# VHH binders against Uncharacterized protein C6orf62 (C6orf62): the designs that were tried, part 31

Target 1, 229 residues: Uncharacterized protein C6orf62 (C6orf62), of Homo sapiens (Human) (q9gzu0)
Amino acid sequence: MGDPNSRKKQALNRLRAQLRKKKESLADQFDFKMYIAFVFKEKKKKSALFEVSEVIPVMTNNYEENILKGVRDSSYSLESSLELLQKDVVQLHAPRYQSMRRDVIGCTQEMDFILWPRNDIEKIVCLLFSRWKESDEPFRPVQAKFEFHHGDYEKQFLHVLSRKDKTGIVVNNPNQSVFLFIDRQHLQTPKNKATIFKLCSICLYLPQEQLTHWAVGTIEDHLRPYMPE
Key: E = the ipSAE of ESMFold2; O = the ipSAE of OpenDDE; V2 = 0.75 times the mean of E and O plus 0.25 times the DockQ between their complexes.

## First folded at step 24 (VHH)

Design l1 (from k5 with A102E; framework vhh_7ocj_1; at its last read DockQ between E and O 0.68; V2 from the best seeds 0.00; counts 0 for: pae E 7.5 > 2)
Fold by OpenDDE, fold request of step 25:
Structure l1 (fold): chain B 229 residues (1-229), chain A 124 residues (1-124)
Amino acid sequence: as target 1 above (229 residues)
Amino acid sequence: QVQLVESGGGLVQAGGSLRLSCAASGFTFSDYYMGWYRQAPGKQRELVAWITDSGSTYYGDFVKGRFTISRGNAKNTVYLQMNSLSVEDTAVYYCARWGDTEMETPWEDYFDYWGQGTQVTVSS
């Protein structure tokens, strides 16, 4: 009789296989929570923390056409895209997010977050939590790091600025785990005309095998570094 | 007190060149994005060029490789080298700073300081 860990792994593999036959995702067996922290370069400045309203899991294969379109539009490399499509990856979509600040009237509303032009952000951090559906257990942190550094997405923004054809822009971090959906807007002010990039939504890529890999701690424990003192 | 002072404007013939300078003071220059805007008579102010704190650059669509923005952090100065000037480039050119923005800052307010502007006139 294999060790308990081996048995659990085998059981999970069987479950995955069954779900695959049904064209269902293992991710559908979980509830998700997600938080987004905008970490500022100034260490004394508190991070801006947002809670995702709803996390929507989608299998990567369901977006194959969109990914390939991105390749055709030279937004993504073919090699990277093929690699992504070959991976058994779940997309976790965060279409809406709300500020966790309660001290300001109206902050509970969905706010458009301007990402550019600004240089005060060090990185975007996404914290993902999950639990089995119909479980009374607390949410557990998924053992994955989702970070997108300012320098990395700025380079991509500047590259896209030269292209007139796209209102919707997608940028990703180097390890292709965080995707930012960006809206480019031309705004007229009384003083000038400016181009800005607004964050519309976020999508995290997670290998299915990592869905059951949890770290230690509560939601509060993991949010603490980003919470106002 | 934050100050931006432009210089280098003037009258130039078509096909000529000018170099604009913007001297900054009253803040840590190296930490800020800097840029140039222009406003022609009867037209809206438009972006000419931006340079990030890391030295990355962006140019307006009309620039087409004619202008170069640069910065000298040691001198707290941003520059705009303008080549192959045309009469259409006649405008007041403004130096601008992108401010330290809060997440809740209205988009109208994230550009906080401007110079007084320098006149550039290109004759045919």
Scores: ipSAE 0.242, ipTM 0.649, lowest interface PAE 2.3, mean pLDDT 84
Fold by ESMFold2, fold request of step 25:
Structure l1 (fold): chain B 229 residues (1-229), chain A 124 residues (1-124)
Amino acid sequence: as target 1 above (229 residues)
Amino acid sequence: QVQLVESGGGLVQAGGSLRLSCAASGFTFSDYYMGWYRQAPGKQRELVAWITDSGSTYYGDFVKGRFTISRGNAKNTVYLQMNSLSVEDTAVYYCARWGDTEMETPWEDYFDYWGQGTQVTVSS
């Protein structure tokens, strides 16, 4: 029949069959762009916006064991977390960024942002865009929400502190679409001795079915709320 | 030079209260975030609270509503009202100035000046 969604689903299934024969994932057929915004609690303070320099799609969960450690101390059940980790999910890894500031000549840097003990951040927002690989078309916003509110990750950091775990940790937002890879550091400087949590990488979980669903608008339209005012 | 001087520490019984003060000089106090940290013997220095230049307040989760940070810009002073004290609150309490920071700022540059500390001792 002429149902566009049925034709799209059938075309996707045929493509998946071809990819299995070639041992390629569907995600390998897309280019991605990703931006990270830190939104501050103070209303007049502009968001800090960064472009991810390389978005690495993976169909397998290379961080599964670290993710399980991070969520077992949360308010979410282990069974639901295991079910999410088993879903047909694209992992989009973002270990490096480049500055969006106009007064900085950009270079790629490893992610190294302090998230705690600072508590002036309201939320972390990730903006994901994609297109078919090797197409001339512009990037379009993926139809998914990637937000991680401060209260949700601070609670998990405090649980780690009480357990005195010295390894790196992974924390997730309630919908398990954003995973933060965190390094716990015990710093001694001439001025202070502090325990801090640093963001080392972000991973977005995108259900494979969402790879071909886009929201309206351009990159510029979606970045505007987070640009300097 | 920038100077931060804490006062108001001492010995107090469990369940009691103390008010710490930090007198600031050598800078435009109203332009800066200010904070309180504490360090118990053998433990890491930990954030207690800080207050923005506009008066918004932030607390470490362990505070659980027992402590209140405030500032008096006319007196260049930041305060920490501590209520319902317990033995676990025994520590040296430090006043600190939050320096200019961005997301990339290294931790060693977050607080650019510290006071010498005031001892708080809570007895059971």
Scores: ipSAE 0.132, ipTM 0.487, lowest interface PAE 4.4, mean pLDDT 76
ESMFold2, look of step 24: ipSAE 0.006; ipTM 0.268
ESMFold2 (binder alone), look of step 24: mean pLDDT 80; pTM 0.812
OpenDDE, look of step 24: ipSAE 0.018; ipTM 0.280
ESMFold2, fold request of step 25: ipSAE 0.005, 0.061; ipTM 0.168, 0.496
ESMFold2 (binder alone), fold request of step 25: mean pLDDT 81, 80, 80; pTM 0.815, 0.812, 0.810
OpenDDE, fold request of step 25: ipSAE 0.180, 0.019; ipTM 0.613, 0.303
ESMFold2, last read: ipSAE 0.006, 0.013, 0.006; ipTM 0.290, 0.411, 0.297
ESMFold2 (binder alone), last read: mean pLDDT 80, 79, 80; pTM 0.813, 0.805, 0.810
OpenDDE, last read: ipSAE 0.186, 0.109, 0.059; ipTM 0.598, 0.554, 0.513

Design l2 (from f5 with S56I; framework vhh_nb_b201; at its last look DockQ between E and O 0.03; V2 from the best seeds 0.00; counts 0 for: pae O 9.7 > 2, grease 25.6 > 24.2, placed apart)
Fold by ESMFold2, look of step 24:
Parts: C-alpha cells; sequence; structure tokens
Structure l2 (fold): chain B 229 residues (1-229), chain A 124 residues (1-124)
C-alpha cells in the first residue's frame, strides 16, 4: 500500500512473528559487571564513579512497545525504529548502584541523583563488562560505546518542562543505547521552590551479538580514566 | 567573592510595569544558570523564572506571558521585565545563582548565592 501507517504495521507484525520463534536468549549465558561514570566539564575534576550492584539482563517485548511508542510520539524516525525492531536486543538494567568512594563492607547506599538544573556534567559514561556464566575467566570490556552527553539530555528535560502532567520520564541518547529513567520533583525549601530532574536508573540496550565482542584490557585499565588517582 | 545586587524595585499601580536588574560579580557569569525568586509577607520564597547559560527560559505559571527573564553576559546582568503587574505580585524579589553540585549533595545547597532583594509593591 505504501502509506507510512500501513508500512509501520506490516513491519511490526513481521517483528512479532520473528519473536515468537524465540527460544533462548544469548544474554542468559553471561555474567555482567557495569560501572557508571559522571564526567565533569572541568578537566582537573575527577569523575564520579559508581559500581552497579547487579546487572539485570532482560529480553522482553517491552522493547518493542517502547520503540512503537517512540514512533507514535515522533521521538524516533521510522527507519531507525524498523532497524531496532528487527534486532535481537538485550536490555541491561542497572536499578541499583553505589559510589565506589563508599567502599564499606556490608553497607550499600542507593541514591537518586540530580541531573538538572546543573551545568557541571559533560557526559554520563557506562562501562559494561561480561564473561561466560560459570567461567573462571576474567570479565572483559564489551566492545560498545555507552555515552550520554549533557546537551542531549538537557534539551529533552527542557522540552518536558513545558508540560505539566508527567512525573516519570525516559530519555535516550542519539544512538539509542543508553536510557535514563528520570523522576521530576518539585522542591520547596525556605530558600526556593523549583522543579528538578533526578536520575532513578539506567538501562543499556545493545544487540546480543555484541556480548561476545570484547575490547582489549582489564576492568582496571578501562576504569583508570575515571578514577581519582 | 560572589555578589548579586538587585535594583529596579518600587511602588507601581496595578497594570503597570517594572524592570528589575541583577548585577553579578566574583564569578564567570556566562557559565551559570540564573533565576529570580520572590517572597511575599508571611509566605515561603517561591520560584519566578530561570534562564540557562545558553539563554533558555522557564517561568512559574502565574507569571508566564507577563514576565520576561533575560541576560546580558557582556554586562554580567540578569533582568526581569514585569508587565501587567497585579497586587499578588507584591513581594521582595531575589536574584539567585545555581551553584555547582556533586551528585550526592542535598538539593537544598543547589542554590548557593542570593542577593539582598528588592521590594516590589503593586497597589490596587
Amino acid sequence: as target 1 above (229 residues)
Amino acid sequence: QVQLQESGGGLVQAGGSLRLSCAASGFTFSDYYMGWYRQAPGKEREFVAWITDSGITYYEDSVKGRFTISRDNAKNTVYLQMNSLKPEDTAVYYCARWGDTEMETPWEDYFDYWGQGTQVTVSS
């Protein structure tokens, strides 16, 4: 037929047919480690580095629904969305993470962090490592880039400020590989009354086949640019 | 030493206009978000308007369309043009700077410097 809505529905129906042939996720065969670095614009200021306590891999139809919503809301182009819907993609959820500067055995602190209004962050970098489950091999860095630059999420936050009735927000980087789950809060103190955006959690999206493509080096080698010394 | 100095307040009749100015010194003005807040007698201080370092603006609903925030980075000054003033706009108006924050800093410390305020009084 050729009209955009008809082609979109055909593409989505083809994806649904392929998903029901699914039997076993490749991601189920791996252990993961993930770190989150907040890189500051000031070169001499060391990054804020966090370790994810448990990486939760999910192979679910909610990725399809998120892509469909993005197309409906014009957040994604149809062509980009068709490619994403045809990939075997894993979601790697980081619901809980802690500051590495807080290394105290038996003590864990989960925190929501304010991303706006502030101007000191350059970007968020996620570092993902994997190994075969039940292997005694060391974790190796997954060959993929997970960066979300401040300008990209700030413009999405400023758009959200024009709307009154949403409190939970999901934003993604241009490559659609890093998803931030954001809580909009209204603050009131003796000093001020304002809206802020807090980071609740991060999710990484990537094709499952990338889980077997590793870069060179150890966890220490790849963390070094973000560590305090 | 960071300093913020407001000016331009006064007494004006309802429907009138005032232009507030805030001269800033002691920091790199162009790197910071700036805002205006106000406090009416017996009430908590409330947000009025923000302007980002790149000039994007955001307003509290009750002033949207009547107030305009702007900045002049060459003069280190932020402005609040207030039109169609109402008696409800009567307050002390404060210029404020958002400070640098660490991810673990309590949100109360995000607003790190304030001016002394300038009185705006709108008569009926």
Scores: ipSAE 0.006, ipTM 0.308, lowest interface PAE 9.3, mean pLDDT 73
Fold by OpenDDE, look of step 24:
Structure l2 (fold): chain B 229 residues (1-229), chain A 124 residues (1-124)
Amino acid sequence: as target 1 above (229 residues)
Amino acid sequence: QVQLQESGGGLVQAGGSLRLSCAASGFTFSDYYMGWYRQAPGKEREFVAWITDSGITYYEDSVKGRFTISRDNAKNTVYLQMNSLKPEDTAVYYCARWGDTEMETPWEDYFDYWGQGTQVTVSS
């Protein structure tokens, strides 16, 4: 009888084969945890870390139209979009997240994070962890990089700013692994009109084949760089 | 009825500190962004700071590093800690609630309710 790892691999292969036949998502076999870190340019400033309440895996390209719209708006290339749409990709939706900051009263509540106008954010980092369902094993970090740099989403914001009456804003990082769902608000101040972009939800795109690729370390290990001192 | 009541204003010397409070009532405080504005004599009302329901803050450039906005949802109160006060900070300070904005509404006012204001005077 093969070593436990071999057995797991065989089981996984069987599952994959079955899933291919049934058009089911491998992601359905996992539990997920996700964290969102807003990393600030100032290194002395602690990152704003959020825990996702629930990660929802979706197999379907539910946002195909938004992706194509982005292409039409020249946010990213058609070629990359088509490639993404053709890939066996799982969408990991993060509709709600809560601040992990405990030093500020009220931070335990779910909130929309303002992304613009502000220039103090360096990047958004999403950390994804998973484990097999019904496993007693700890969550493991998924070996994938989910980063969205400020410059990249700001460019898209600025582009949207020039267009009036645009609703349902979705922006994505260059490699199309992180999608930000944005709420644009036009606000009147006594002095002027202001536009605010608020983050409403996040969706990560991950090839299904990568669902079983884990990095080393614990959740705590990977969160450490973003945790308040 | 929505009510906002500021307190904590007064006369302070340059370099001094004040802490303003705004007591809110008549609405679910924890669901709203709150902010502080100020109006100096002969000037327009200007934004000072705002805070989200969960404590994310934003500041006017002129007060960054000196002022801190915070909130206590259990007390329905928003605060403005003002340090290193300058004569140019002299103004009536107003607490404001920001209204709900719907995605379908293209333009919204930043605020829908204001307090009566509290006078802050910084002497040189």
Scores: ipSAE 0.011, ipTM 0.238, lowest interface PAE 9.7, mean pLDDT 80
ESMFold2 (binder alone), look of step 24: mean pLDDT 82; pTM 0.832

Design l3 (from f5 with D100N; framework vhh_nb_b201; at its last look DockQ between E and O 0.02; V2 from the best seeds 0.00; counts 0 for: pae O 8.0 > 2, placed apart)
Fold by ESMFold2, look of step 24:
Structure l3 (fold): chain B 229 residues (1-229), chain A 124 residues (1-124)
Amino acid sequence: as target 1 above (229 residues)
Amino acid sequence: QVQLQESGGGLVQAGGSLRLSCAASGFTFSDYYMGWYRQAPGKEREFVAWITDSGSTYYEDSVKGRFTISRDNAKNTVYLQMNSLKPEDTAVYYCARWGNTEMETPWEDYFDYWGQGTQVTVSS
């Protein structure tokens, strides 16, 4: 008789059809937890792990323009972005995050994480967990990988500096699943000024169907590779 | 304390070449990005070139193909070889340090550090 995953897939497809008629996102039917790990190049170094305070799922009237702006500013991945725009995707915004460690820079206060100038980060990893709203089920990891390697975003930052663009920038990883919203800050001293790029917020892009495609394990199981001592 | 000392500037005719040097002290040179900026009279300081700790190089569009940045970690020195110089390249050139590879570096270590500058003047 019916495979439980097949029955859930059929129910999901019917829900998607209903939500499209109402112009609502399927993602609005889920609770989320998200963590951001900054993985360091030295394997002995513990990752800097942050918990996102609130994950905001959206389907906006102009999400295509947000993606196109990121591509224009990056000049690298237009074809991949166009393919993503042709899919039914959701945006998962992570506007605020806090350190899970007391010994990381700014670990007891909310902060934007400094991405540049620095050379010690290998990649940014986002860990996404979901469950149906108002369910008593534990959060489960979404079966997707969200990684942004340092070389990929550094190249984009350095190009922006050479073009003297003064506005904030949006950069994306090669597979268009992670968008970083970057603030340029000019720290001023009496003698000089410093330009730094801070991560202001993150947006994850994924097909709506992936919200119910869960990997095995708990939040703790999946955080363990990034956990502090 | 961090110190950056530029040298090698001067007067040169258009089409000529100059090599700038920047001697660095007061920090672990091999761990940092190094770069060059310039400031022409009446203009803002602008990016010229950077070299990462691993040797990757980046250039402002107007100098690509003419300028080459390099580093010698044994001598704690970064260089800017400037070829095919144009009158528009006339400026004070500043050496700069950016980038940090140590985990948990305080935010004050991301400050731009600049040398005193060296004048490059390109005559028609």
Scores: ipSAE 0.013, ipTM 0.337, lowest interface PAE 7.9, mean pLDDT 72
Fold by OpenDDE, look of step 24:
Structure l3 (fold): chain B 229 residues (1-229), chain A 124 residues (1-124)
Amino acid sequence: as target 1 above (229 residues)
Amino acid sequence: QVQLQESGGGLVQAGGSLRLSCAASGFTFSDYYMGWYRQAPGKEREFVAWITDSGSTYYEDSVKGRFTISRDNAKNTVYLQMNSLKPEDTAVYYCARWGNTEMETPWEDYFDYWGQGTQVTVSS
C-alpha cells in the first residue's frame, strides 16, 4: 500500500475521473477557511482582518451574466471572460464575515464594511485555506492570489454611481478571481445625497485544478502580515 | 429640523467610565449613520466613532478597545460607552449625523449636523 500521499493522489485521480463524468465539484471534498484583509494605504495602520463564517463552494457559473455585464461595461476583456466561463472553476462564496478583533467590548463583530467613499484602503486581500474533508491535518494555504486593489473597484463604483436605480452591484478584479457583492445606499440630506457602497459578500473564483495546490506555511504564518500588533 | 442633543458628560477619574447619549429628532434616525467627535482645548475636532444604520462601527485608533458606539433606533438615540478613560480623553464630545457628501469625498467628512456637545473631564 502506498504512502498516504500516494493514496491521496490516487484517490484524487479517481475522483477527477468521476467528476468528469458526473460534473461534480472537487471542492466538495474539501473544507475551507477564508480570511479577508482590508489593507490600508497607511503602513502604520494594521489591516482590518475578518474571518469568514462559512465558505460555500459552488460549481456553477451562477454569475455568468454579471461577468458578461462587466465586459459590456468595459471593466474587463471579453477574452478573459470567455476563458473564465470555459474553465472548470469553483466559486467559493463568503456570505458572512466577522472581525477578528477581540479587543472591543460590545462591538458588533459582523460588519458591513464600507468600501466607498473612502480612500484609505489600498487593497482587499482574501486568504484561502483548505484541507481534505475528514482529515485531521491542518488547513493549508491554497496557492492562489486573491487581491482587489482600490483603484480597480473604485473605477467600477464610479461607473455604477453614474447610473440611477441600479441594484445588485457586483464588481470584480481584473483577473476575475475576486467578486465583491456590493450594496449601494443613499443617504438624503436637505442639500445633498450621500452614496455609500457597502460590502455584503465575497466570492472567489478558483480553477478546480488549483484546489490541491498548496503553499507552505500555517494559517498564522499567512495571517501574520495582516494581524494587529 | 434636525436636532441632536448630547448628554451624559461629566467629571470622572482616570480609569472610570461614562456613557454619553445623543437624542436625535427631525429626521428618520434609522436611515442615517451617526457618529461622535471630540474637541479638546486648543486642539482640532477629531473623529471618535461612527455607526451605520445596520450597526457596523468604526473607531479612531486611540479609543479602540475602550469606547463602544451603539444605537437604539426605537429611541432615536446613539450612545458612546467610554471605558478606561484617560486624561487625554478630556474634551467636549459632539454627536453628529451623516450629512452632506460630495463625490469622491472621504466618508470622514460626511458629518454635517452636530449637537451642542457635552463636556467630559477625566481627572488624573
Scores: ipSAE 0.013, ipTM 0.245, lowest interface PAE 8.0, mean pLDDT 80
ESMFold2 (binder alone), look of step 24: mean pLDDT 82; pTM 0.829

Design l4 (from f5 with E104Y; framework vhh_nb_b201; at its last look DockQ between E and O 0.03; V2 from the best seeds 0.00; counts 0 for: pae E 10.9 > 2, placed apart)
Fold by ESMFold2, look of step 24:
Structure l4 (fold): chain B 229 residues (1-229), chain A 124 residues (1-124)
Amino acid sequence: as target 1 above (229 residues)
Amino acid sequence: QVQLQESGGGLVQAGGSLRLSCAASGFTFSDYYMGWYRQAPGKEREFVAWITDSGSTYYEDSVKGRFTISRDNAKNTVYLQMNSLKPEDTAVYYCARWGDTEMYTPWEDYFDYWGQGTQVTVSS
């Protein structure tokens, strides 16, 4: 009688209407787990894998304001930022993340990851998993691609180097699903000084309707390509 | 020990051309990104051009279309061809190597290495 995809969309729309009545978002109905993998160009070099301590689903104006600030200070995200501001987008913030590498002594601190200058990273991959709150079901991978290739963010960093930007740079991948919040630092030693870009936090953007679209597999299945083993 | 030695600077008239060279030693040159930076008196050192280990190039907006960075891995040398020079291009030009970074190593592994610089002066 009803097309299954149409019935699912209508059910989601009704749930969204109920949540607006209660002043809640659809994202608030899910638990999330997120991992960040820095994939190296060298094939035998193991990925640097991080677990996000807390995934914060928000619709806050502070991220919208940060996008608008990036547009005002630099044109590198203008067209992309305008489209995102017009969508029903879930923002999933990863303000802190912890290394999963067990073979590195003393690396239990939360730390910024240096993205530039360096030539060994191929891409950043974010792995997002969700489940309905209050369920005993396992987390399932959200059916969305969260990749930021080195060439794409390096181009933006090199552009930023030619401008008089303050700290607090925001860059995004081409399909606008991954936003990197970057700290520009100037470091001095007696011998040298350098400019570096550190990754402070990541925000994932996805349409709210994708929250109920899951890919096949477990967390372990999806982490395996990035694991030391 | 990493060594970078620039050459090819000098005095030229506006609209002229120069080619800078940077001879590199003390490391496996083909594995590294290389770049050119410049510093005018009383100003901060600024990015000019960058070339990856695979040969992809990036330029600061004010030099795009006028400057060309290239590399010769057989000679361990990076070049900067500067055309249509302007008085605003007057600066000391530095060759730079961007270092390896380990996620868990001290900050010193992230510092740029650069040479002594070569003076470029563009006269009206």
Scores: ipSAE 0.005, ipTM 0.273, lowest interface PAE 10.9, mean pLDDT 74
Fold by OpenDDE, look of step 24:
Structure l4 (fold): chain B 229 residues (1-229), chain A 124 residues (1-124)
Amino acid sequence: as target 1 above (229 residues)
Amino acid sequence: QVQLQESGGGLVQAGGSLRLSCAASGFTFSDYYMGWYRQAPGKEREFVAWITDSGSTYYEDSVKGRFTISRDNAKNTVYLQMNSLKPEDTAVYYCARWGDTEMYTPWEDYFDYWGQGTQVTVSS
């Protein structure tokens, strides 16, 4: 019947055929791990790493309206949005996070998920790993880049900041692969009123065909650049 | 009226431990970042640690790995667990409330209320 890899390939082809008919999610066949790194501008300051407690795949474009809103707000192009909406994209939701312990990642500071107002973050990086369900194989890095640069989400924050009644804040990177769900809080101080944007959850968008595209290396290999020396 | 009251200071030998407490009242404690500062004789007040409303922490370099800031919102109290104390840790320790959240930087100027302080003395 062939080697295990051949069998998996055949199974994948069959599944793809079925998915075309039933509009099922290929993502349902995988287990996922996700890490979130807050990369700081100061190079001496190592990234704050968080592990996602659970990655939830969702097939439907549940956030279509948010994507289109971004177009209306000129955050990204209509063409790219339409392309995204037409693709078989899986949403990978990360609703919960856990800080990686300092004993594991060195002297990394525990940071709150406050994204604004602050200017010490260079970018947010999400690392996605997966493996076939019921497999004893190690998790493999998904060959996709999930980055959200500070300048990109700050621009959107500032835009939202000017709107008093805005609720349910969602911002996304230019290529619409990373969506940040933001909680806006208003804090009254004796001196002024401050607004804080806190990260509540993250959602990654990935074309389903890329779910089987893995890079080389282990989780540790890919986390290394963000870990303390 | 906002009030902060420190306690738990005292005399300890080098290598010893102390736990400072700061009881807060007069405001919604859970909404504010809290911090600890210290001032040694003849020195300027210096930052020690701060904690966000969600429990994230930040420490000055000299106390990292030795001190732990924590909070109990149900008790309106912020704590500073000080382990492996050194003579250079001798100071008056002050509890402070974060009044200005702009830029999310724990600069002293952003703290708007302070306690009276508690003396910590570490003997050789």
Scores: ipSAE 0.006, ipTM 0.246, lowest interface PAE 10.2, mean pLDDT 80
ESMFold2 (binder alone), look of step 24: mean pLDDT 81; pTM 0.825

